VHH binders against Probable flap endonuclease 1 homolog. Designs and how they scored, part 9

Target 1, 350 residues: Probable flap endonuclease 1 homolog, of Danio rerio (Zebrafish) (Brachydanio rerio) (b0uxl7)
Amino acid sequence: MGITKLAHLIHFDAPASMRSKEIGDYSGKIIALDTSIVVNQFRSALPGHLKLSPLAGLFYRTLAFLEHDIKPVFVLDGKPPHQKRAVLEKRAQSTGWSSSQSPNTGSAFNQECLRLLHLMGVPCIKAPGEAEALCAHLAKIGTVNAVASEDMDTLAFGGTVLLRQLNAKRDSEITEYSLPKLLEALQLKYEEFVDLCILLGCDYCDKIGGLGPSRALKLIKEHHTIEGVMEHVNRKTHPIPLNWQYKDARKLFFETPKIDDPVLAWSEPDEEGLVQFLCKEKPLKEERVRGRMKKFREMLLKRRKQREVNMQMGQTRQSRLEDFFPATRKRRAESAAVKESSGRKQFKIK

## First folded at step 19 (VHH)

Design z4 (from z2 with N31D)
Fold by ESMFold2, look of step 21:
Structure z4 (fold): chain B 350 residues (1-350), chain A 118 residues (1-118)
Amino acid sequence: as target 1 above (350 residues)
Amino acid sequence: EVQLVESGGGLVQAGGSLRLFCAASGFTFSDYEMAWLRQAPGKRREWVALIYWSGDTDYDDSVKDRFTISRDNAKNTVSLQMNSLKPEDTAIYFCARWEYEEGDWDHWGQGTQVTVSS
């Protein structure tokens, strides 16, 4: 799952590409979320056979995101790509192991997520393939500001900003990864980075044996491509997989998901629909759901009122400043724009 | 502040019975799923029994048909009736609250020791 040891490599070889963040830093941002990551956080805390539903967890988490002024876009997995299915089938044949399915996994559960998020007024998109690939694409083309996922292959798919551990807890610590800063720190082109990820280990093909992260990075920096690396490794020490399908894996990471750019809109949750779905059809307590919805509406009202106060204070300060420097009104607007684009530093009045 | 206080633990011979109690305070008890978990020395806490706000129950296979979880919303208590006790049931038993917003058991008691002698 994901890219083996990539987080470790980034921590030690490209720390400048990482930042510690808080959920409040994402107020006003559009964030694509891999729904399976959110759902699996609830599943990993429970045995899979329990009647507790991760759907309820998704409901509460989504409200918390909306309360923090995050505009979430949830993405569901489609059909796994054939490259991944081949690797998974090989592993299943090797083990002979048959694991029990989680009761909240599969197409039926995805339909319940779609219904829930529709009732909540939040966009939910089924990817044609991997959710991470679509999330990465949406960030790459600017439709979303960031991708929230625990899966590091989001960076290999070209996701420009990856957020790990985005949860709705107050004072939560989020790790933000910037792909542009990562490429700069490693001094790699994106294409070289994808080949590095394949050497580290991915879900779409086998890897060269015995090749650790530092060695893989060094080889890519020296030889630029997997083909170049293969020409320069001792194949006795680092055996090459037979019929190694690294080109298919590379193609998958470069592939643009075949989907029209979505029309994204966020609307008021349908409380009566939510009660019908979560409380009448599912085992949640109606009073708890209605109480949570009331708190949600109260938080939105507080946010709206605080924004009105902030605008009044901003308008008052701006109007007073204009009165002091009427001949520089055009320069003042230009200076304010430069201050906003140049960072967080406030413009000082002499 | 949310508080969960377990009681009723002790020493019992194999084949015997014991009833654990958990007193809850600091939250609207009737709204929450509650559970008993246990921890043997050197092991992780493991789930034992769960009771939903509705009164529905679920059990780990190792205790099914021997243990019964129940709740009293008027007294804010969760109970665990343990019958046909085995030495492998020896552990510290914890009362816990499930919180969907956290995706975890977000509050625990300090635990009560159950020791089953063979």
Scores: ipSAE 0.481, ipTM 0.774, lowest interface PAE 2.0, mean pLDDT 82
Fold by OpenDDE, look of step 21:
Structure z4 (fold): chain B 350 residues (1-350), chain A 118 residues (1-118)
Amino acid sequence: as target 1 above (350 residues)
Amino acid sequence: EVQLVESGGGLVQAGGSLRLFCAASGFTFSDYEMAWLRQAPGKRREWVALIYWSGDTDYDDSVKDRFTISRDNAKNTVSLQMNSLKPEDTAIYFCARWEYEEGDWDHWGQGTQVTVSS
């Protein structure tokens, strides 16, 4: 899902927009996450009929973020755009998830996610449409520092910072993408970049046949718009789709999600509520949930102690540095009163 | 250190039976879901059977009613009784632990070879 071959294009044509990072680099940062992406990562590992709850995955991953002093903001999908219906149907067919999951089951699961995240003390926002679009918007306006997603369409939605492979695994290398640096490296305006993404292939419309990434980039640089590109492509070698809905796709990328100003607040997890929900209502073992919560609390305490020690050491170093650099007493520059001896040379006018 | 050691594989004729065993160590065995996976030559590893911490079980449709997964928490063991074996069941069988934190099977052993001759 996302923009086809965009990651490849960026790797070759705009490597300066990418950075390798560690999870520790995001301590104290607010990160927006599409909840569906997180949940789907757990679902993909198992046959869909298994009772292994994706909610458990969400629980563990959320704690991992908090343990790294990351402030997660989860975003839930709203109503998908009609342009994405074909892609969703195709995915449903490939995953064996019968589209027959009643619109009601998806909503029920979303409510469970909301309940879980609430019990965990983590903010969750429901998007009016696609969660990814809202995540990108939150990053664009500076409400969050970055978006964690595997979908490159975050950049197309205008997300300023995209984090890929932000996993709970300590040793996972994170790839950070910067949209401003990307645009600079490609020498494109954001509008041109969106048109490039549509030419590469997105979830909302068809693409021009046979148009590879390098050629697409070249054409956008030369002609600046899809309309300009269409005027100059050989239609025999690069067939344009009939009734190509590229304008609708473009509109989706430019559309700002309409939400009220979100109040983002983090609180301490409700362990008893979590046990009630995950262990009594869901089939998780209580000992595992409580054990994991214990570990979480221990890690927080350890971090707090380390901060205290560091502060004490920093204060001792600052005090020692102040002791070593005696405030050079500003020598009072004695204002030498230059006595202007007004020697009245009496010019005798002979 | 987490260790899983599979045993009980061998050569059997079609229609025959085998019982696989897995010995687990290095973790609280009773807290984890355990599974049997298999990998046939040139194929991807596939899930075969799962047993939850509660003792509930799930099976892949290909082995349903033929295979039975069980666990002994006192001995830290998982077993797979395989009946009515078919040539298509020929694979290396792995005992695997499910870890929610990883969102995947995080540990498995060296596996045990099962060969079913037509």
Scores: ipSAE 0.781, ipTM 0.920, lowest interface PAE 0.7, mean pLDDT 88

## First folded at step 20 (VHH)

Design k2 (from z4 with E102D G103S)
Fold by OpenDDE, look of step 20:
Structure k2 (fold): chain B 350 residues (1-350), chain A 118 residues (1-118)
Amino acid sequence: as target 1 above (350 residues)
Amino acid sequence: EVQLVESGGGLVQAGGSLRLFCAASGFTFSDYEMAWLRQAPGKRREWVALIYWSGDTDYDDSVKDRFTISRDNAKNTVSLQMNSLKPEDTAIYFCARWEYEDSDWDHWGQGTQVTVSS
């Protein structure tokens, strides 16, 4: 899913664009998340007919982010683009999850996600189309600091910072990708990079047959556009798809999601509301939900205390540093007002 | 520390029955969904049966009406009654705990071997 072999290409050809990070490095950061990614992680682990609710996964994951002082912004999928229909059908066939979740069931679940996230006090935005595109856009314009996704198409959508393997585990290694550094390392413009992604393979169109990552990169560097590449590829060894929709895919990557200016606000979770929803309306055990909320509050309290201690220590260090560096009394340079009496010699020109 | 210990496996003829047991410790057993998983030689581990904290149960279609999962919260045990065993049921069987935080089966034991002869 996403851009085929892009991660591999980056690892070999642009390693400087990647960094290993820890979840603690993102304390205080605003991170956009595609809600579907979180839900899909849950679904991938279980058969679709089980009564275990993905909402529970979303609940626990969200608390874990908040415990690390991450400010999550969840983005929900809107209407998928028609270009992605084929990929969605294939996925439905492979997972046994009948895509026949009626457009209505997807909508119902999205509403449940919205309700849950509202009760948790975290912002949630509905995308007009793909959530990933909106996440990328939010990062591009600086509304969020990064996008957490396993989908590499975040970079193709122009997301400036992509975080992979952000699973809210303390010991989890996160891989951070920087789009600016990637473009620099590859010596590509963003437009060329998008064309490269399409050549590698994306969810929105077919790809040229037999064209590997290294060759694709070389061709884009030489010819700068897919059109240029098509003029120079051997069509016998690298067949171009019939009615190749690469222009539509390109347009999709460049399209700016139309949303109102999002108001991002975080508030305290509503525990009673969560119990009502997850335990009374859904089949979660109340003791487990309340127990997790208790743990959450305890962790927040510990964090607050630690901050207070650190502030006190910092103040003591600053006070000690101020004690060691006596404020050099700025000698009031006596501005000698040299009254230069510039004698206005009135030359009376006769 | 979370521990799961499977037992009750063995050799049985086709059409025979076995009962597997799992003893759990190190966590509040009654709060968790428990499952049996199995792994046949050269195959991926697959889900077989699930019992919810409420006592509700779900089964894989391949074992439906043949296997019965049950739990005893007082003893912290999960059991799997396996009837009408088939050669294709031959596998290592694991007791597993579902953890919502990880969205995965986070703990299982060493497993118990079940071999069904034709």
Scores: ipSAE 0.764, ipTM 0.912, lowest interface PAE 0.7, mean pLDDT 88
Fold by ESMFold2, look of step 20:
Structure k2 (fold): chain B 350 residues (1-350), chain A 118 residues (1-118)
Amino acid sequence: as target 1 above (350 residues)
Amino acid sequence: EVQLVESGGGLVQAGGSLRLFCAASGFTFSDYEMAWLRQAPGKRREWVALIYWSGDTDYDDSVKDRFTISRDNAKNTVSLQMNSLKPEDTAIYFCARWEYEDSDWDHWGQGTQVTVSS
């Protein structure tokens, strides 16, 4: 989850920053995805000894996104920061839970993801640290339109748009969070919001004891910083952690990932390379993979044909009787504006 | 329209045998991994046996060497032969298809009840 009780706080104190969406609403959008989401969904569904690979899940999920005209950018975790390891070890000691409740995928699996996504013509970037931090950065600088993650840390890292539950399941309902609308609704600067997240509880340091979300929000609004909050709480009822590393946590949320601005490009999948990798080297059935690729190509052809028809009809629009009637022009203009804003205008200008 | 229909459940004495069947339709059956899952009263649904498209099989440790999963791609059927049945095998048994796109078992039938008396 990342930030303890943040989703709850947003529901009650900033509901205007949330929207329910459908996958079709993201047609034409560039979305950064934390690759571990797919892996973790797979591992929670099956025992680990089975020959059902998360890599296959990633392949099929990516085709589904591409069919919805989403331009995905997959991000892999690098080495976790030392701040996170210290907190996870301390939590394991206090709760009895293993520090490896979310097992590492390993460097070999990351290389397989890179190879797969390369063959699919989809960008895959290995973050220098946490994938969520890089995803948030890419959204902040405008390289991607949104971040798909289940981790509320994305907002604390400055991710401008967070999508939760982005998947291709039939009944999936996507929740969109807007950081600018959240900051406005809470009446907080980003820096104050980061300190609030630390007070609520994060993966990178301890928290002040006995401090609930409503009081934490009030204290940040009154005192603006963790330092100000510490000066104004009763330390008997709200003990301050020994050697509290909140400054290190704050620094981590503010830090710009050390990576060059990526050049993102999407290309046609290499079907023969995919069959070699997934079917000859891995246990997937070639006929199923080729059948799925055929469906994918047919869907893309259908989309291209529909856009060509729309362009043809648009170029002959003035010769039709319906263009002379105000109600028809109003309905067509609303439809055309939606199509142009969904990405067709960008193709038109080329 | 994908459809899975289980049958063959019933009441059997401990140590007895039972064979479950699953009829599949609405998809290219031979391309998919198929499984039997079970749910005992008050417990979560758990995996029992899996058969891959290749014919390879895997089993939960609790049923290994007692249960045998098989498939017939010509008839679009999955079977589960259950031998040496124990009271703890009592459950509703479901036939399921693995779907990689959502990393989940995406189709189940109504299930078939297996009851093992002591």
Scores: ipSAE 0.504, ipTM 0.801, lowest interface PAE 1.8, mean pLDDT 82

Design k6 (from z4 with L50I)
Fold by ESMFold2, look of step 21:
Structure k6 (fold): chain B 350 residues (1-350), chain A 118 residues (1-118)
Amino acid sequence: as target 1 above (350 residues)
Amino acid sequence: EVQLVESGGGLVQAGGSLRLFCAASGFTFSDYEMAWLRQAPGKRREWVAIIYWSGDTDYDDSVKDRFTISRDNAKNTVSLQMNSLKPEDTAIYFCARWEYEEGDWDHWGQGTQVTVSS
């Protein structure tokens, strides 16, 4: 879902905004993610009628993040915006058919995710609208360091750092996208970039027909706004949708989610609560869950001992202290964004 | 090293039966969900049957009531009894292990060919 042509455009026109990364590079970082994207990865691997719970997948993935010293913040969807529902309704009316849904969708499953993540001691926030918009906002204001998502529209929502394929799989190849570096490489203001994303295609309105990524970028650079682009294109070659609702889509990308800044805290998982939930109420094997929790506790103990040794030798203490306090995390993310935007005039090459 | 070895495939006439076997080693077999998947020529690999650590089972609708999956935790084996075989069942059959940490079937056997003649 999202702005599918954006990844292609970035790869060819702004490769300097992309970096290949390893999961260990995110030690000490606070990362927001749309819970449904994480869970849907497991749902896509499973036939829907099986008793293999995506909730168990979330449990194991979250432990892996915590073992890598990542501080995850999970965000759940609220109600989809009317712009997206209107597009889906038009598509359904045109086809006369509804799409099949996974059996693990809906409010009840969101409550199970909340319960799981609470038992794991990990923040979980219900967005007022789309989770992706809240994730991007949290990165923009510095509450989190990055957004982990497969959806490129994170960048259009103003998310300063997007991580793709952060999943702790053995073959995972993480790609980091920087919005400030992207804007610098394209020579665009954020507002121009949002209009470019709408021209490339998004889920919140129709698009101009026949307009590819290279031409869309050129037109935005020349004319700066969708309004300017519409005055320039050949409407026979590039038909404009009737009553095109691009302004509503633009408003959605600019809108600040209506939620107070959260106070984020991570605590030790409640193993007995997890066993009750995952093994007594759900079909996971208790011995396997307890064995995994023992491994987790042993790894945390090793990390604590290593930090005590490193503190004695003066290593890493400064960054670790800042990562433990929410106010300093906001300050660090803002400083990183400023450094990236201001420092990209001096391109580094390998 | 995790290892899964399938056997028992072959050529059979429509309406006939075969029993597939999978020998497992290198892990605590009784802790894992195990499955049979199959791949017909030119098709993607698809799920056929699963047996949970508890002994519970589930089947794809296309094989329900014809196939029976079972496990023997003492011998570390999974079996698939296939009855009333149809030409549509022709495929390479794979034994697989479910791994939540990978979010996928993380280990496969080499497969055993089942061919059902008309």
Scores: ipSAE 0.551, ipTM 0.815, lowest interface PAE 1.6, mean pLDDT 83
Fold by OpenDDE, look of step 20:
Structure k6 (fold): chain B 350 residues (1-350), chain A 118 residues (1-118)
Amino acid sequence: as target 1 above (350 residues)
Amino acid sequence: EVQLVESGGGLVQAGGSLRLFCAASGFTFSDYEMAWLRQAPGKRREWVAIIYWSGDTDYDDSVKDRFTISRDNAKNTVSLQMNSLKPEDTAIYFCARWEYEEGDWDHWGQGTQVTVSS
């Protein structure tokens, strides 16, 4: 999933691009999330035939983000690129989830996610293609502060800040990646970095056989492009795939998702709507949903009270600081109007 | 504090039966899905059976029609009736709670050993 061994490469060759953070560090931040990633985290924990709804997971996780004053923006997958078809088929085979979930079932679930997120009062955007590409784009243009994903492709898509292990758990250590710092540390341009990612292995094309991370990095530094690398690799030890679609993969990473300017708005959750959806239409217990909503409201109230106290304390500190630093009365510099009487000597040019 | 205590394990011959019990405390038992998991020596822990808050049940294919999970909300207990036991059923059996906030089984006990002899 994603760029193969990129995390390993970054850990060894660009550790300065990584930071350990806590969920509290992202209070007030706007974070884009691939909805599929969030949902899949719940699916992976359970056999696929179980009636435990991933929507419930999405519900609980979203509330947890909001409780930490994170402003989530959920992004839904659109039509996957044809280049990813092979990877999707392999994944379907390995998970026993028959890819035969009719394109219609994926769409139905996405609609349920949209409905849930709407009822929760959080913005949701449908991507034209890969959700991760749109998340990365939103971060790149500054619409969001970061992307939360386990997929390193976010960096290849140009996402400026990637957050891994953002699971809204209090004790969870978050790893923050900075693309600018990564590029600086590796001494690569973004275009070179994308080519490196393709060489490492991505979901959109094959990779050169036997080419490890260290070697790939070295080759990109020396030759700057995949084309340059191909001219200098030993084809016996590093076989190049037949009909290698690296150019198509490159194009996907550079492609800007076409979306209208998203209106990002957060509102209060609709509890009755949530109960109707999750408990009447879905098999969640009403007492649990209502209990969780109650807890959510209580946490928001506590947070509000704490902010009020902090503001009062800050005002008291500011007032005390103002008491200690008497406003130095700006001495009215008496603008001495020196009336320089510039004598008009009329030089009579004879 | 959430507690789960498993009991009822033992040695049984192939084709025999056992009934496992789990006593739950420290949470609103009736609100949670409960499951039995098992871990054989040298193997990963695997899901065996689940009972939903509604009373519905699901089973792993390996134990389907042989095992029956049930719950008593008044007593805060989950049970697993195991019939037609096989040597491959030999494992430590755990009672576990599903927590949506965690997206995982968040609590289980010490387990109870089930050994099925040939």
Scores: ipSAE 0.788, ipTM 0.924, lowest interface PAE 0.6, mean pLDDT 88
Fold by OpenDDE, look of step 21:
Structure k6 (fold): chain B 350 residues (1-350), chain A 118 residues (1-118)
Amino acid sequence: as target 1 above (350 residues)
Amino acid sequence: EVQLVESGGGLVQAGGSLRLFCAASGFTFSDYEMAWLRQAPGKRREWVAIIYWSGDTDYDDSVKDRFTISRDNAKNTVSLQMNSLKPEDTAIYFCARWEYEEGDWDHWGQGTQVTVSS
């Protein structure tokens, strides 16, 4: 899902927009996450009928972020745009998840996610539409530092920083994308980039047939808009879809999610509430939940102690450096009173 | 270190039975869901059966009513009783641990070969 072959295009045509990072690089950072992406990663690993709760995955992953001093902001999907209906139906068919999950089941699960995240002391925002669009918006306005997503459409939505493969795994290499650097490298305006993304293929409309990434980029550079591209493409070799809804797709990417200013607050997890929810209401083993919470607390304590030691060492180093560099007493520049001896040379006018 | 060691595989005729065993070590066995996976030649690894920490079980439709997964927490073992074996059941069978933190099967052994001859 997302923009077709955009990652490939960026790798070849704009590698300067990409950086390899580690999870530790994001200590102290606020990161927006589409909750559905996190949950779906757990769902995809197992047949849907298994009693392995995706909520457990969300619980463990959230703790992993917090252990790395990441401040996660979870975003929940609202009502999907009608343009995405076809894609959603196709996905439902492929995953064997009968679309018959009543709109009510999705809402119920979202409520469970909200409850879990609340018990964990992590902020959760409900998007009016697609969560990814809101995540991107939050990054664009600087409310969050980055978006963690596997979907490249975050960039198309104007997200300034995209993190791929931000997993709870310590050894996972994270790929960071910078939208500003991407636009610079491609020599495109943001509007042109969005049109490029639509030409590459997005979830909201069809694409021009036979148009590869390199050619799409070239055409956008030359003609600047989809309309310009349409005027210059050979329609026999590159058929334009009938009733192509590229304008509607474009509008979706430019649309700003309407939300109230979010209050982002993090608090200590409620362990007893988590045990009640995950173990009594859901089928998780209490010993595992409590064991994981214990580990979490121990890691936080360890980090705190390490910070204290580092501060003490830094203070000792600063004090030692100050001891080693005696404040060179500013020698009072003795203002040499240049006695202007006004020698009155009496020019005798002969 | 987490270790899983599968045993009990072999050659059997169609309609025959085998019992697979898995010995687990290096973790609190009773806290984990355990499963049997299998991989046939040229195919992807597929899930066969799971036993939850609670003792509940689930099965893939292809093996339902023929296979029975069980566990002994005192011995740290998982077993798979396979009855009415079919040539289609020919695969390497793996014992696997589910880890929520990984969101996947995080450990399995070398597997044990099951061959069902027509």
Scores: ipSAE 0.795, ipTM 0.926, lowest interface PAE 0.6, mean pLDDT 88
Fold by ESMFold2, last read:
Structure k6 (fold): chain B 350 residues (1-350), chain A 118 residues (1-118)
Amino acid sequence: as target 1 above (350 residues)
Amino acid sequence: EVQLVESGGGLVQAGGSLRLFCAASGFTFSDYEMAWLRQAPGKRREWVAIIYWSGDTDYDDSVKDRFTISRDNAKNTVSLQMNSLKPEDTAIYFCARWEYEEGDWDHWGQGTQVTVSS
């Protein structure tokens, strides 16, 4: 089945596409995050009726990313596609009672996330459909360096770099997946990889019965498409789902989100606006929020001073150019380095 | 160093009462949500009651109307008044602190045993 099968396949058949990383390795990087994944990490720790706010979790997580010099771009889900909406409804019916009783879920909660992240000076984009699809698209076109998500479908959407377990918790293990290295290790074209993912199981359609990861990979390498695989499997041992919607699922993975490329900017958090929202309108304690904001400002000042020290060492040896453009660093870093008269050495201190 | 110390446990007959105390030190107590959790023999640690920094409270359904959580910010204590005790309430009771930065209860006491006999 599904996501766990893809992670298992990569671990055994394409380990070169995986790397263990630490949060400090992403200093200076622009990372798209599916907001629901971050929020749900906080929800899953609690009984659903408690007043422990997932917005507070998002606030603290975002500050931690900014302290590590990560430039986050949060993406919110839009309207789920018809194929997934049917699956979601089936899951909701099968559990009897859904967790939708929590007031911190749904469309109204998306508006609260937007307001929070706006006050924090961090880009937040509502996807036209799945957040994962937009995150993957932003990585594919180079607008972001990586996607932080727990959903392995990010790779099937064409996300070039996926980070699992990117969080600020002590001793969390971050795993980086590279789609180009994955395709090279498996010896597959992207289109073949998408069909493999559908065979392994995805959220948008059923899968062929009895087909494990190794067999699915072998069949795709030999026959290249789901259609080719269906012509060569024994239908008795590998039953084909009735009215199998694999073409619709394939279309979803290939679909480019209907949104113009965003212009991304990061600015100072609006502390007074945050206090108004989180403490006056929501139940957080003002002293705690202000204390955390003070820590954040002190961390930024420390980083700025350390970079001034490093710049003096660089001006003794060479200057570092990428710090001249805080809001556009990633977009223009290589161009600035080649055009500026200062600092041309390979980065050795970062 | 953050420290939570529970006390007040003991043996009591069904229908009786106990009051548990948790003494907190090493942090700004009034800023934090505090809770009591319990671990019955052979079971996982389960939430019992929470008191928010504001003084608001929430309870597990199994103890609502019988247990009362309270806090004294001047003394840095959390209390749990337990009335109408049942044998099912037998457990080790833990005082815990909620930490948003970890998304979890990040500090615990050593626990205090409550035993309710029939």
Scores: ipSAE 0.494, ipTM 0.786, lowest interface PAE 2.0, mean pLDDT 82

